# VHH binders against o26223, part 78

Target 1, 191 residues: o26223
Amino acid sequence: MKLLWTSQHIKVTVHIDGKVSKMDVLEAIKTRRSIRKYQDREVPEELIDKILDAAMCGPSAVDERPWHFIVVRNREMLEKIPEVHPYGAMVKDAPVAIIVCCDSSLEKIPGFWVQDCSIASQNILLAAHSLGLGAVWTGVYPLEDRVEGIRRLFSIPEHVIPFSVIPLGYPAENPGTRDLFDPDRIHLEKW
Below, E stands for the ipSAE of ESMFold2; O stands for the ipSAE of OpenDDE; V2 stands for 0.75 times the mean of E and O plus 0.25 times the DockQ between their complexes.

## First folded at step 6 (VHH)

Design e66 (framework vhh_8pnl_2)
Fold by ESMFold2-Fast, scan of step 6:
Structure e66 (fold): chain B 191 residues (1-191), chain A 120 residues (1-120)
Amino acid sequence: as target 1 above (191 residues)
Amino acid sequence: QGQLVESGGGLVQPGGSLRLSCADAGFTFSNYDMAWYRQAPGKERELVARITTGGSTNYADFVKGRFTISRDNAKSTLYLQMNSLKPEDTAMYYCAKAGFESWIDYFDYWGQGTRVTVSA
């Protein structure tokens, strides 16, 4: 039996696995790294729900919000992803993966769903990192063979386009941070 | 496209030192995280040390305190300083470039390796 401390005006809950994250947005952006090695440990449903909520909060072209998500926990299905995604080998070792999709029936303006799904994918990566998880974006669209391979594996309808496959889990590697600021890429007033 | 060429391997006695070099002829060196891997006969290739574009380093537990990875972006060269060498360090050592933050691929460009033998 777990015992949680609760008062009338404050709830104190032990975060998943006893870890409390206090990462601001800038820190999350600057320290997030692609993680391809995962602990053999389940990711709670409540964390996936938080990540998907964050994914849906991105800006969207004419507010069309065309994204749909497939949450994959089935080991057999995760093990089949590398068969259709040559750089998705790490997915078979992840406890869960999210497939970001575009439902074309929700599209209000042609072509901007790519930016919408990119925003959703990046929000998944940032939210996962802020919650103590590691994730990596493995690209699907616009590579036709990967799009059709993922479509067939997950019975995705023709009007829905798989965009990215994002395995996630508790990280089993720490690549450290990068220093990427390049002032030569900043132009004041004109090119 | 970059070609990686490792050098500096050889035969040393236990407790000895070697410095490995990896030269990148591809003009893209500064844009990649770099790593040293090794492979002993009959075993899988294993990560020894990594250095990011920003200079952050990470080491396998079995080499911590003995090996130092460094890079010279002006010379497009990666180094591995190996001290207090043990017979267990005997392996082919490989230099790798990795697109760790690539969302479309994760391709390690490998060199042909340099042989390190630590003999009693």
Scores: ipSAE 0.371, ipTM 0.751, lowest interface PAE 1.4, mean pLDDT 85

Design e67 (framework vhh_8pnl_2)
Fold by ESMFold2-Fast, scan of step 6:
Structure e67 (fold): chain B 191 residues (1-191), chain A 120 residues (1-120)
Amino acid sequence: as target 1 above (191 residues)
Amino acid sequence: QGQLVESGGGLVQPGGSLRLSCADAGFTFSNYDMAWYRQAPGKERELVARITTGGSTNYADFVKGRFTISRDNAKSTLYLQMNSLKPEDTAMYYCAKASFESWIDYFDYWGQGTRVTVSA
């Protein structure tokens, strides 16, 4: 067996009957953790572009793809986020944050934009992890005070709904991996 | 079956110290990330400190360097060591079962609170 490690990705190459398998996707899903401590190091725009490309590749209800993204690098603006989001204190220490928004004018079916923006948010977290970054999803919707605070802070139009704030950067902590597999939650053929 | 019970609050002068405890009556303590929140009169509840099952800690800026969060899984107890206390630290302090992976911490609350008053 040959193990190859990269600084940006975890890639495991295993020889099975002469075939090579890449096992990085499942490992990325299982090892992704919320990261709230970041190095004092800039994130290249090229990595943000890759993350946002991945975010937009998620499935959406009736393919409505209602998401818009605000990329925040301005230090003064990042420092103001905790004033309107009490559980977003870590955002001011991040080099960049992505605000996931729903443009309601793009809705084809009412209410399913929440699932759409949840999928986009999770894709951001997984893509960031795959690129050697750490990130955390901090919830905004459906808490009306947070929605209004973020809208006001970033001049978001009334037809656009801020859904989540995701700070990201190079991780300065390692919370380890959780073992969450629970076979009692799996039912074969029927409940 | 785990009900969280906070204790250790009291009246202290500026610059003083207090140690808060949060006891979990249940048997699942070691499986949860734990947090301390506080709420001052007329203000919203805010996160003070968080500790994961693995021992990683995160602190609000207003307490960094002054407060230390720790846990004792054998005693099913969470602690908050508060040093160099300021009048601004006056609040009701709450213990919560929080998931480090929670994208919404707002609803992860299970304690009744313990009062801390810092006054000259």
Scores: ipSAE 0.415, ipTM 0.735, lowest interface PAE 1.4, mean pLDDT 84

Design e68 (framework vhh_8pnl_2; at its last look DockQ between E and O 0.42; V2 from the best seeds 0.00; counts 0 for: pae O 9.8 > 2, unsure alone 63.7 < 65, grease 24.7 > 24.2)
Fold by ESMFold2, look of step 7:
Structure e68 (fold): chain B 191 residues (1-191), chain A 120 residues (1-120)
Amino acid sequence: as target 1 above (191 residues)
Amino acid sequence: QGQLVESGGGLVQPGGSLRLSCADAGFTFSNYDMAWYRQAPGKERELVARITTGGSTNYADFVKGRFTISRDNAKSTLYLQMNSLKPEDTAMYYCAKAYFESWIDYFDYWGQGTRVTVSA
């Protein structure tokens, strides 16, 4: 809806697609924590759409954009992920998970897809956090047994490489804040 | 200078309790997520429990509500209250820096450990 402002009789309200009170980017980056406990609360599809839109906004090698995403809400499938993904036990308790994949047929420069999918995965985490959700990146690639297990479970073709599994939902925990800035990691002009 | 030093282990009967402590001298304890690990002879090292700087906790499945991890940041001390002990809990127990934000498991710096023996 678009209404033009006129004196004291009509007030213009312009709504930008997205939520009111969006989190500042630096705040999102600094306050995001891995969340492994989720409320019993559904995540609306519109929020997943926003998260995946953000995932696809990242840069990629020569703009190859090799990423594909599998959205998993099926309870039985979520409960099977820990059977093939050690240390991913929290996935069974999530209302939804996103599997980030590389379609190797989209590669234009060999070997940079890992950076591309890492960027998409981090954007998923930040976008989820900005929308009031909690998420955690659980590693799949380059662990061969995890890659094969996830590929089998979701019928992923051999030319498609599952990279990460990201369960998400409204958080049921608060891990707290960490102060991670380390000036000794900063080098001016040279090492 | 500072080192993680575990204590409180010992011999107990099944169903008994122990409280493990991890003392820290010169370690900025409040800046780190912390964990307890264990290793029985011939077995892989395994996470028992972890606790974040904000007090959020996670436990291995085998704990089944029997153990409680806690921290006292003012005393730079980490605790593991172990109740309803079973012979299967027999192991060396280590405190360590937890990798709560890690997307892959990685096992790093351990203390020297404290022995827990649960007799049959």
Scores: ipSAE 0.164, ipTM 0.540, lowest interface PAE 3.7, mean pLDDT 84
Fold by ESMFold2-Fast, scan of step 6:
Structure e68 (fold): chain B 191 residues (1-191), chain A 120 residues (1-120)
Amino acid sequence: as target 1 above (191 residues)
Amino acid sequence: QGQLVESGGGLVQPGGSLRLSCADAGFTFSNYDMAWYRQAPGKERELVARITTGGSTNYADFVKGRFTISRDNAKSTLYLQMNSLKPEDTAMYYCAKAYFESWIDYFDYWGQGTRVTVSA
């Protein structure tokens, strides 16, 4: 794969039967992989803005859109995340991380904020991939110790729930693609 | 869950070679990054080599230039070619699947192991 930058978006170019094609949405979904190794290179603010714009465009229960985002670039703060999130060791090596949060005061229907924040998290991963970046979703909610650890570390109010921590950067690994289509999981008309 | 089955271990003299194999009975082998770990007597387990689904390899410094990790997706088999073996390579060797796409935690599923002994 080649990564090309344009004025408003980055294109991922793949070779299909000797021809070069732009990455469309289906290709982005199918080729996105979790990335935990990053180049020692800053991510431009413009790209983070594009990712967060995309994150806010997902469907939301009763359009409550309860998501808030914390953008963390401070190295000392990134280095403290593994202390409250044991499987977030890669975050300390990332140039930036996004913490996806739910503002519970924005809920219109109880409990559906989990799906809303999941959608926002996946959109961050897909947008990052489409822009030539790598990212990984590291789970926070519903693990109470991680929720409270992240809340305390970033001074998050009690009515706001940290949902996920997503480190991002230019990828320093290439895990390849997966072939996951399983027709046995598709039932026509009835179970 | 499927089962990983390691084989190819044995007793060899210093400077010798062995090839370890790890067979995965499941059809998902090509979807996982794979690794070899080892545990020496009285020590904790340590990563030896890793290979991604795309074929990229990574090695611990203590085996670089001597060991080669490879995979055959058609046979659902992972290999570790071990050359120039040293007494300090004596260990139980484990094959592992990595759950790299897990959003909750990163951890590996390990096989039962195959023993490698390097002595005169």
Scores: ipSAE 0.453, ipTM 0.755, lowest interface PAE 1.3, mean pLDDT 85
Fold by OpenDDE, look of step 7:
Structure e68 (fold): chain B 191 residues (1-191), chain A 120 residues (1-120)
Amino acid sequence: as target 1 above (191 residues)
Amino acid sequence: QGQLVESGGGLVQPGGSLRLSCADAGFTFSNYDMAWYRQAPGKERELVARITTGGSTNYADFVKGRFTISRDNAKSTLYLQMNSLKPEDTAMYYCAKAYFESWIDYFDYWGQGTRVTVSA
């Protein structure tokens, strides 16, 4: 069965015009891109709430839900993040950033918090995209310098691990879409 | 996996111009973000410019409007127009299929590079 993957050039019309188009799940996943340029436009709190709601809807190991979220709107703080995060330059240009953290005291099974926070982070990205926002996952964990930098900057306690910094804003760029399907990565029954 | 082949490097005087090309004989060129990197002797490889599949561009701070990255999907070719070259631009320039996703920039493939020398 030749899965004719019709490369539907999903014209991700990044509606620069902030029109919240309802995306289905597959569309959101396929058309999502990292956005590192943002409009000089504030993100409504309502959208952040929706994004955070989505972030908390992901599964977690044994339902441990170890995540915490720091919502950063303070301009000075946003501008300081790049100082401790070399790949966080775009954060200074974003109207808001979400820092995803793990509270280790909430872990029921050690180690799965990475998956939990990853899922939360990804849900943030997808939700943002579906709401007409752009975002990018800037990795903090497991790089110690970044972890400690963010920890110090935001006075995060030792038992809480900063995982990712996700700047959000209305997109000021259109990266387009990519076809990332690779049949060579698919193995049937055996490697 | 098709080879990226850089060309267009050479010796140029300060203030001069070069146009680098990168031919992609491999995967569908249009499906990848592309980038130019450079590596000077004794220095780490650094990003010069990137261009997304959608045509969005980003430049390193040192470029300061001197360079322009562009792509021709029909020709599967990436370009870097370099103007107002400076001695500090002397480096091996590499083309890369780059994924500038979330937490880290990662690369699918690197070319062999083309040498740019800016000297009086």
Scores: ipSAE 0.007, ipTM 0.280, lowest interface PAE 9.8, mean pLDDT 85
ESMFold2 (binder alone), look of step 7: mean pLDDT 78; pTM 0.799

Design e69 (framework vhh_8pnl_2)
Fold by ESMFold2-Fast, scan of step 6:
Structure e69 (fold): chain B 191 residues (1-191), chain A 120 residues (1-120)
Amino acid sequence: as target 1 above (191 residues)
Amino acid sequence: QGQLVESGGGLVQPGGSLRLSCADAGFTFSNYDMAWYRQAPGKERELVARITTGGSTNYADFVKGRFTISRDNAKSTLYLQMNSLKPEDTAMYYCAKALFESWIDYFDYWGQGTRVTVSA
C-alpha cells in the first residue's frame, strides 16, 4: 500500500477543479429549461443555500417579502408528493425539492404575495440552472385541492399558503434551446 | 380530445427525403409548443425538433441542416421535412404537444407514431 500512499499527491492533483464557466444573465434566462429527469446524485447543501439566497433577492410588493421555504430531502416525503399533486410525479425521483410558501402574516398589501412567490420561484429556477442543476416549477396555488394536500403533507399552518413545489437535481435530460422572440408582441407607443 | 395522428413515414433509400405530418383533431393546436421525437428499437425517445407557438425552431445537432420543422395553425398540422436521410435516422417518429415549460400542469400528448426506415 506504499504505492497508494505515494500516489495521494497525484490523486489530489487529479481532483483539481475542472473548467468553471460562468453563465451570463441573458444566457441563463434564455437557456433555462424545465428539467424533470435527474441523476442519482445528491445536491450539496451549499448549492441549496445559494439558490435560496437568490430566491430572496427578488423585488417584492411594498418589500413585504412574504416567502418561506421548505427544503425536502426525505425520500419518503418526496414519494408522497405525487399523491397530492397529480402532475408532480417527477418529484419522487428528485434528490431534493423546495416548497415555496407565503406567510400571510407578513403580507402588507393584499394579493401581491402571488407575484412575490412567482418571482422567488423563477429565481430558484435561474439560480439552479446557473449552478449546473436542473429544476421545474410545479404549480400548487391557486388549485385548492393541491394547496390543501401539500399543507397537510408538510404540516403547514393555515396562515401559510404553499405556492409551488420545485424539485431539482443534476439534469439527466437536455431538452435543447428555445428561440421565443416574437416581434409581433411588441407595440411601439400604443397598442 | 387532443388526439395527434402522424403520417408520411415509409421505406426510403439513403439520401432520400420524406415529409412527416401530424394532424391535431383538437381545438388548441395554436396554443402548444409542438415537437417531433424519435425512438429506435431498444433506445429511449429523443427530441428531433421543436417549434414554439411563435414559430421559433430548435433542432437536435444530429439533424441540423437536414430536417425542417414547420406548422400550419389554420390546418392544425405539424410537419417535418426530412432530407438527406441516413440509415441511423431509422426510427418510429412521434409528434408531441409539448407543455414542457408549463408550471401548472405537465402533459405531453403523444401520437401513435409513424415508422421511418432508411435502407437500401
Scores: ipSAE 0.378, ipTM 0.732, lowest interface PAE 1.6, mean pLDDT 84

Design e7 (framework vhh_8pnl_2)
Fold by ESMFold2-Fast, scan of step 6:
Structure e7 (fold): chain B 191 residues (1-191), chain A 120 residues (1-120)
Amino acid sequence: as target 1 above (191 residues)
Amino acid sequence: QGQLVESGGGLVQPGGSLRLSCADAGFTFTNYDMAWYRQAPGKERELVARITTGGSTNYADFVKGRFTISRDNAKSTLYLQMNSLKPEDTAMYYCAKAPFESWIDYFDYWGQGTRVTVSA
């Protein structure tokens, strides 16, 4: 709850910080899986703040950093997402979703905002995984019907482009890990 | 029409069992997460079960405890063991290469399907 006799600032607990420090970067990258089943458990705002901080730390074309984020916790709004995003059915069962958007007014070089928002989306997935959460990237751009559906549902301005919808929560499934290293895709010195 | 071939469907009474098979003739089976979907007349296609390359499984709530998905990588074949069948399980069943890590969840590589009818 908020403390009225202070700044109302809530600190992340030692236990949450301990979990973050336990998973190194390579482990996080190699063990992250898409998660579409979530526990009926609230995700603290402090964890969302950490995830969004990490999302904004990615490289971007000409350092344009065109990303904006919508955090959706309202159950009625989450339940409407599958109507405009047919493969987003799992979103209605998630405690929270993040919509990654591009503010085109921040774009310095045409077209590279797609890579910028892809980097932000992947950072959200990795950060969530490192914090003990599960998430999945559900694609919006460049599918015109999904872009306009999400824009209308969340009152997104015309100069802002919804890029991805990322539901997240405490995982209720464990798909295991993948062994994807393929030396045939590595060429030394020449093709 | 792709290289995925479903079989094993048929007519069965409520409470009965069927085993569906999906053969991948293209020798890419081991590299893909695999799934079973179904579509009843007049309804949208829905996910029934997924299995990852590593063997982890995920089931729709309406089949949990009744259906079992499995794979045989040596035979490039996916299976769906269906027990305690109900009339509401009546549908065309489709095998799909399901990239579990896909960020758009779109794929057009489907088999032709196998029909399952559950009635008295």
Scores: ipSAE 0.421, ipTM 0.739, lowest interface PAE 1.4, mean pLDDT 84

Design e70 (framework vhh_8pnl_2; at its last look DockQ between E and O 0.49; V2 from the best seeds 0.00; counts 0 for: pae O 3.5 > 2, unsure alone 63.3 < 65, grease 29.4 > 24.2, SAP .671 > .668)
Fold by ESMFold2, look of step 7:
Structure e70 (fold): chain B 191 residues (1-191), chain A 120 residues (1-120)
Amino acid sequence: as target 1 above (191 residues)
Amino acid sequence: QGQLVESGGGLVQPGGSLRLSCADAGFTFSNYDMAWYRQAPGKERELVARITTGGSTNYADFVKGRFTISRDNAKSTLYLQMNSLKPEDTAMYYCAKAPWESWIDYFDYWGQGTRVTVSA
C-alpha cells in the first residue's frame, strides 16, 4: 500500500509494498530532537518491537547485555509516573513509554552497566526517530528518589535498577535542527 | 559573558497584561534555545515557556494559552507576553538559556530577574 508524507527534515519515498524507507544513520543522528508533545495516536506493537530490537543491538561491557525493558501502555500507569518522576510530566500524554533497566545479576564486570544502558537508551531514541516517532530520554538513575519511585510503581526487584523512562509517540511538535559542530573540541595528536 | 537582562515587570490587577523582555548583549543569542522561568517566594524555580532557535514553542501546563513566548534574533531579545494574569502568577521572572536536549533538569546562565506582582 502506498504511504506518502512530507516534512522539512524527513525525506519521503512512495512504497508500493507498504514498507517504510530507511532513514540514513547520519541524518537520524543529526535530526533527532527531544519530543515532549505527542499525537493522540496509538503506536503499533510492531514499531515497539523494532525499537527494542535496535536497543539490544548495542555493544556492552564484556557482552554482558544487562538491560531489561518495561513497555508501559496502560493509561493509569502512565499517569502515575509523574507522581514519582517530577520532570516526566509529558509521560502522561504519551501513548507508550519504555523503562530501561539494569539487571545487576547479569553484570560480568562491576560498574559498566550505566554505559550499557545509556547505549540502549540512545538506540531507542534513534530507532524511534527513524520510524517517524518522537521520544525523549527522562533521567532516573542516579537520582535516588526517582529510582525508588519507579521501582515501587512497577514492582521492580531490588537487584534491578531503573535507568531511564522514555515516553514516545507520533510527534506533535517540530523543534527544528541545530548546527552544534565545534572544531575547538577536536584535538589532533595531543590535548 | 552572555549576560541576560530582564525587564518589563510590574504591579498589575488580576486580568491585566504585561510584556517581559530579555536582552542579551552578545551575538550568540540566535544560537540558543531560550526560556522563561519563574520563582515565587518559598517555591522552586519553574519553567514557564521555551522557544527553539527555529521558533518552536513549549509551555508549562499552568500557562493555559495566556502567555506567548517569542524572540527577535536580530535584536537579541526574548519576549514573554503575559495576558489574563492571576495572583498565582506573582513571581520573579528569569530569562535563561534553555537546555532543550537535557535528560536532566539543569539550569544554566540566568539573568537577575524582573518582578511581576498580581494583586487586587
Scores: ipSAE 0.281, ipTM 0.651, lowest interface PAE 2.5, mean pLDDT 85
Fold by ESMFold2-Fast, scan of step 6:
Structure e70 (fold): chain B 191 residues (1-191), chain A 120 residues (1-120)
Amino acid sequence: as target 1 above (191 residues)
Amino acid sequence: QGQLVESGGGLVQPGGSLRLSCADAGFTFSNYDMAWYRQAPGKERELVARITTGGSTNYADFVKGRFTISRDNAKSTLYLQMNSLKPEDTAMYYCAKAPWESWIDYFDYWGQGTRVTVSA
């Protein structure tokens, strides 16, 4: 491998209005925003592969790594998601969506799959942002109606639990950045 | 948490009109999908109307053609124009925000509500 890690600093190149900038991990975390409007532009398969690679690199309870992913590009299928996910209307306008699932047969310790799938979902959002894409996490679990609706729509077996639906694409909006640091929420040594 | 202040409720006769307002002190009003909900005595809360950041509107079947939801982002205010009021519209009316970064696409109730009574 030609790339040498002299520090644990991860650098990503982002194209913004033709200008190239480098975004480190802290910048990616601080500047990521939920994006619900997308350009009518295909997302290359190689970028989806990079996002899914990042999703699978999260920590996992006893390293059970129970996540499975469904990649949806079919327009007809994307258009049906709002019918079973009432607040997922933006999904039909996205070029692609990723459904994060838990395969319960891979669980080694009960219940911690929720944290595992949350970690995978956040990694998808951060990886997409780092690659110049926009995405949003739309919640499925633990809402029983949404879980069942997504399960039926994508022929998901009963031992697999759909956790989140994440549409993504090249962003067609810019919500700006947030200043969220609140020192009143930090307690030194004791509450 | 007290950022949303509903107003404009009152007592009206059947067939009358009211305009409800929901004022948000926040500089981020334009980032939220907004909704009006209502709760009649002894009943569960129900969605009346919603408006998205993209300008799309949705209405409950029981108010279609009678109520109009709108927003003024410059004034950080949400409105509900209520026409042809019926006794069945009697309820406490609440406005709600859906925070932009929420991973659950759901409206939160933040106001104390405004009372609408439709009776002769």
Scores: ipSAE 0.467, ipTM 0.779, lowest interface PAE 1.1, mean pLDDT 83
Fold by OpenDDE, look of step 7:
Structure e70 (fold): chain B 191 residues (1-191), chain A 120 residues (1-120)
Amino acid sequence: as target 1 above (191 residues)
Amino acid sequence: QGQLVESGGGLVQPGGSLRLSCADAGFTFSNYDMAWYRQAPGKERELVARITTGGSTNYADFVKGRFTISRDNAKSTLYLQMNSLKPEDTAMYYCAKAPWESWIDYFDYWGQGTRVTVSA
């Protein structure tokens, strides 16, 4: 069975014009790219709410939902994030960032919070993309210096672990698309 | 995995220009974001410039409009035009392929590098 993967070149028309194009879930997944350049344009609170709603819709281990979210719009704070996050330079240029955190006191099973927060983070990215925004996952955990830097900067309690910093904004770049399907990574029944 | 091969480095006077090339003999070049990095003696490797599959570019702060990253997908070649070179630009310059998505800023494949020396 020749799976004719018609490489439909999904022309991700990054409509720079902020029109929320409705895209289906597969399109969102396939066309999403990390966006590190943003327009000088504010993100409406309504969009952030939708994004956060999406972030909280993912599954979690035994439904523990350990995530917390810090929404950062303050310019001074956004500008300070790169000081503690070497690869977070783009955060200073974003109108808003979401810091995904884990409240360890909410964990029911130790350790699965990483998956939980990852799911939440990815949902943020997908939701943002579907809403015509660009975002990028900047890793905080498990790098200790970054974790502590973000913790101090935002006065995060000891039992709460900053996981990711996700700047968001209207895209000011076109990252393009790639075809990364690799049949060699697929094993049938056994390795 | 195809080998990235950098070229175009050399000795140049301050204010001079060089054009670096990176030939990709490996995977489909057009499917990768590409970047130039540099490493000076005793310093950490640092990003110089990045170009996406869509052609979007990003430059380090020290570039200040002096360098231009570009790509030719037909030739599977990445370029770095460097103008107004300064002694502080002296480094080994590396070509890199970026992964699809990285929430840490790293590249998954590197060339051997080409040496750029800026000296009077």
Scores: ipSAE 0.029, ipTM 0.562, lowest interface PAE 3.5, mean pLDDT 87
ESMFold2 (binder alone), look of step 7: mean pLDDT 78; pTM 0.799

Design e71 (framework vhh_8pnl_2)
Fold by ESMFold2-Fast, scan of step 6:
Structure e71 (fold): chain B 191 residues (1-191), chain A 120 residues (1-120)
Amino acid sequence: as target 1 above (191 residues)
Amino acid sequence: QGQLVESGGGLVQPGGSLRLSCADAGFTFSNYDMAWYRQAPGKERELVARITTGGSTNYADFVKGRFTISRDNAKSTLYLQMNSLKPEDTAMYYCAKAPYESWIDYFDYWGQGTRVTVSA
């Protein structure tokens, strides 16, 4: 249960078994946390479809939209990810993971695919949170050993670059919220 | 700003126990996720155990059931209780501040380490 304080009213929202009360965009951004512990529950395919739809809606450099996604539900494959990604141990306990990839053949401007895939990754995290799921971005690119490990494990072609591995599930932890606003980082008119 | 100081290492026989401590001289310990890493000679540093600000724990498979990570925020101290020690546990042990929201694990807040030797 989450208590929301608005200008005129206190609203209570309840997260019930993958069902979430209404959450506005600012609330979703401010309350999303990395989740590394998951319930032993299946994530319905329709929720993954909604998350991937949201992932593809981000802005993209010259609208190249170079992202491709691998959805991994196979337990044996999930258990092999920590072997090639040393900080991906939580992936083996997740019911599903999404691998965000860049198809370099879709690039129209060199190098901006990194921003494109970052935007897609963040949209996955926000969409998952809005749907009552928890997720975490585990970095792959630009660490060459992780890139090649993930490529070999999932038979990814050489022209496709694995960017991030994002395990998802119903959360089994609550790390709380953060207050990160720092006015000293805001400069008016000039530095 | 503070420095992480590890202690509690030593020589122990196989099957023995040690308790490692990591003291944070800074005043922000309760705001950081913490981890224990180890490094054996000629090997890369590897994660042993992690604990979040909320007390959630994660363990490497090779220490599950034998090691327990804990924290005392009032004392700004991180602990690692090591039971059923094996010769393979011989390493320099490091504590680190571990940002839970990091999408890449890179730790800038390392201590000097404490040596653990498991030998007859």
Scores: ipSAE 0.344, ipTM 0.685, lowest interface PAE 1.9, mean pLDDT 84

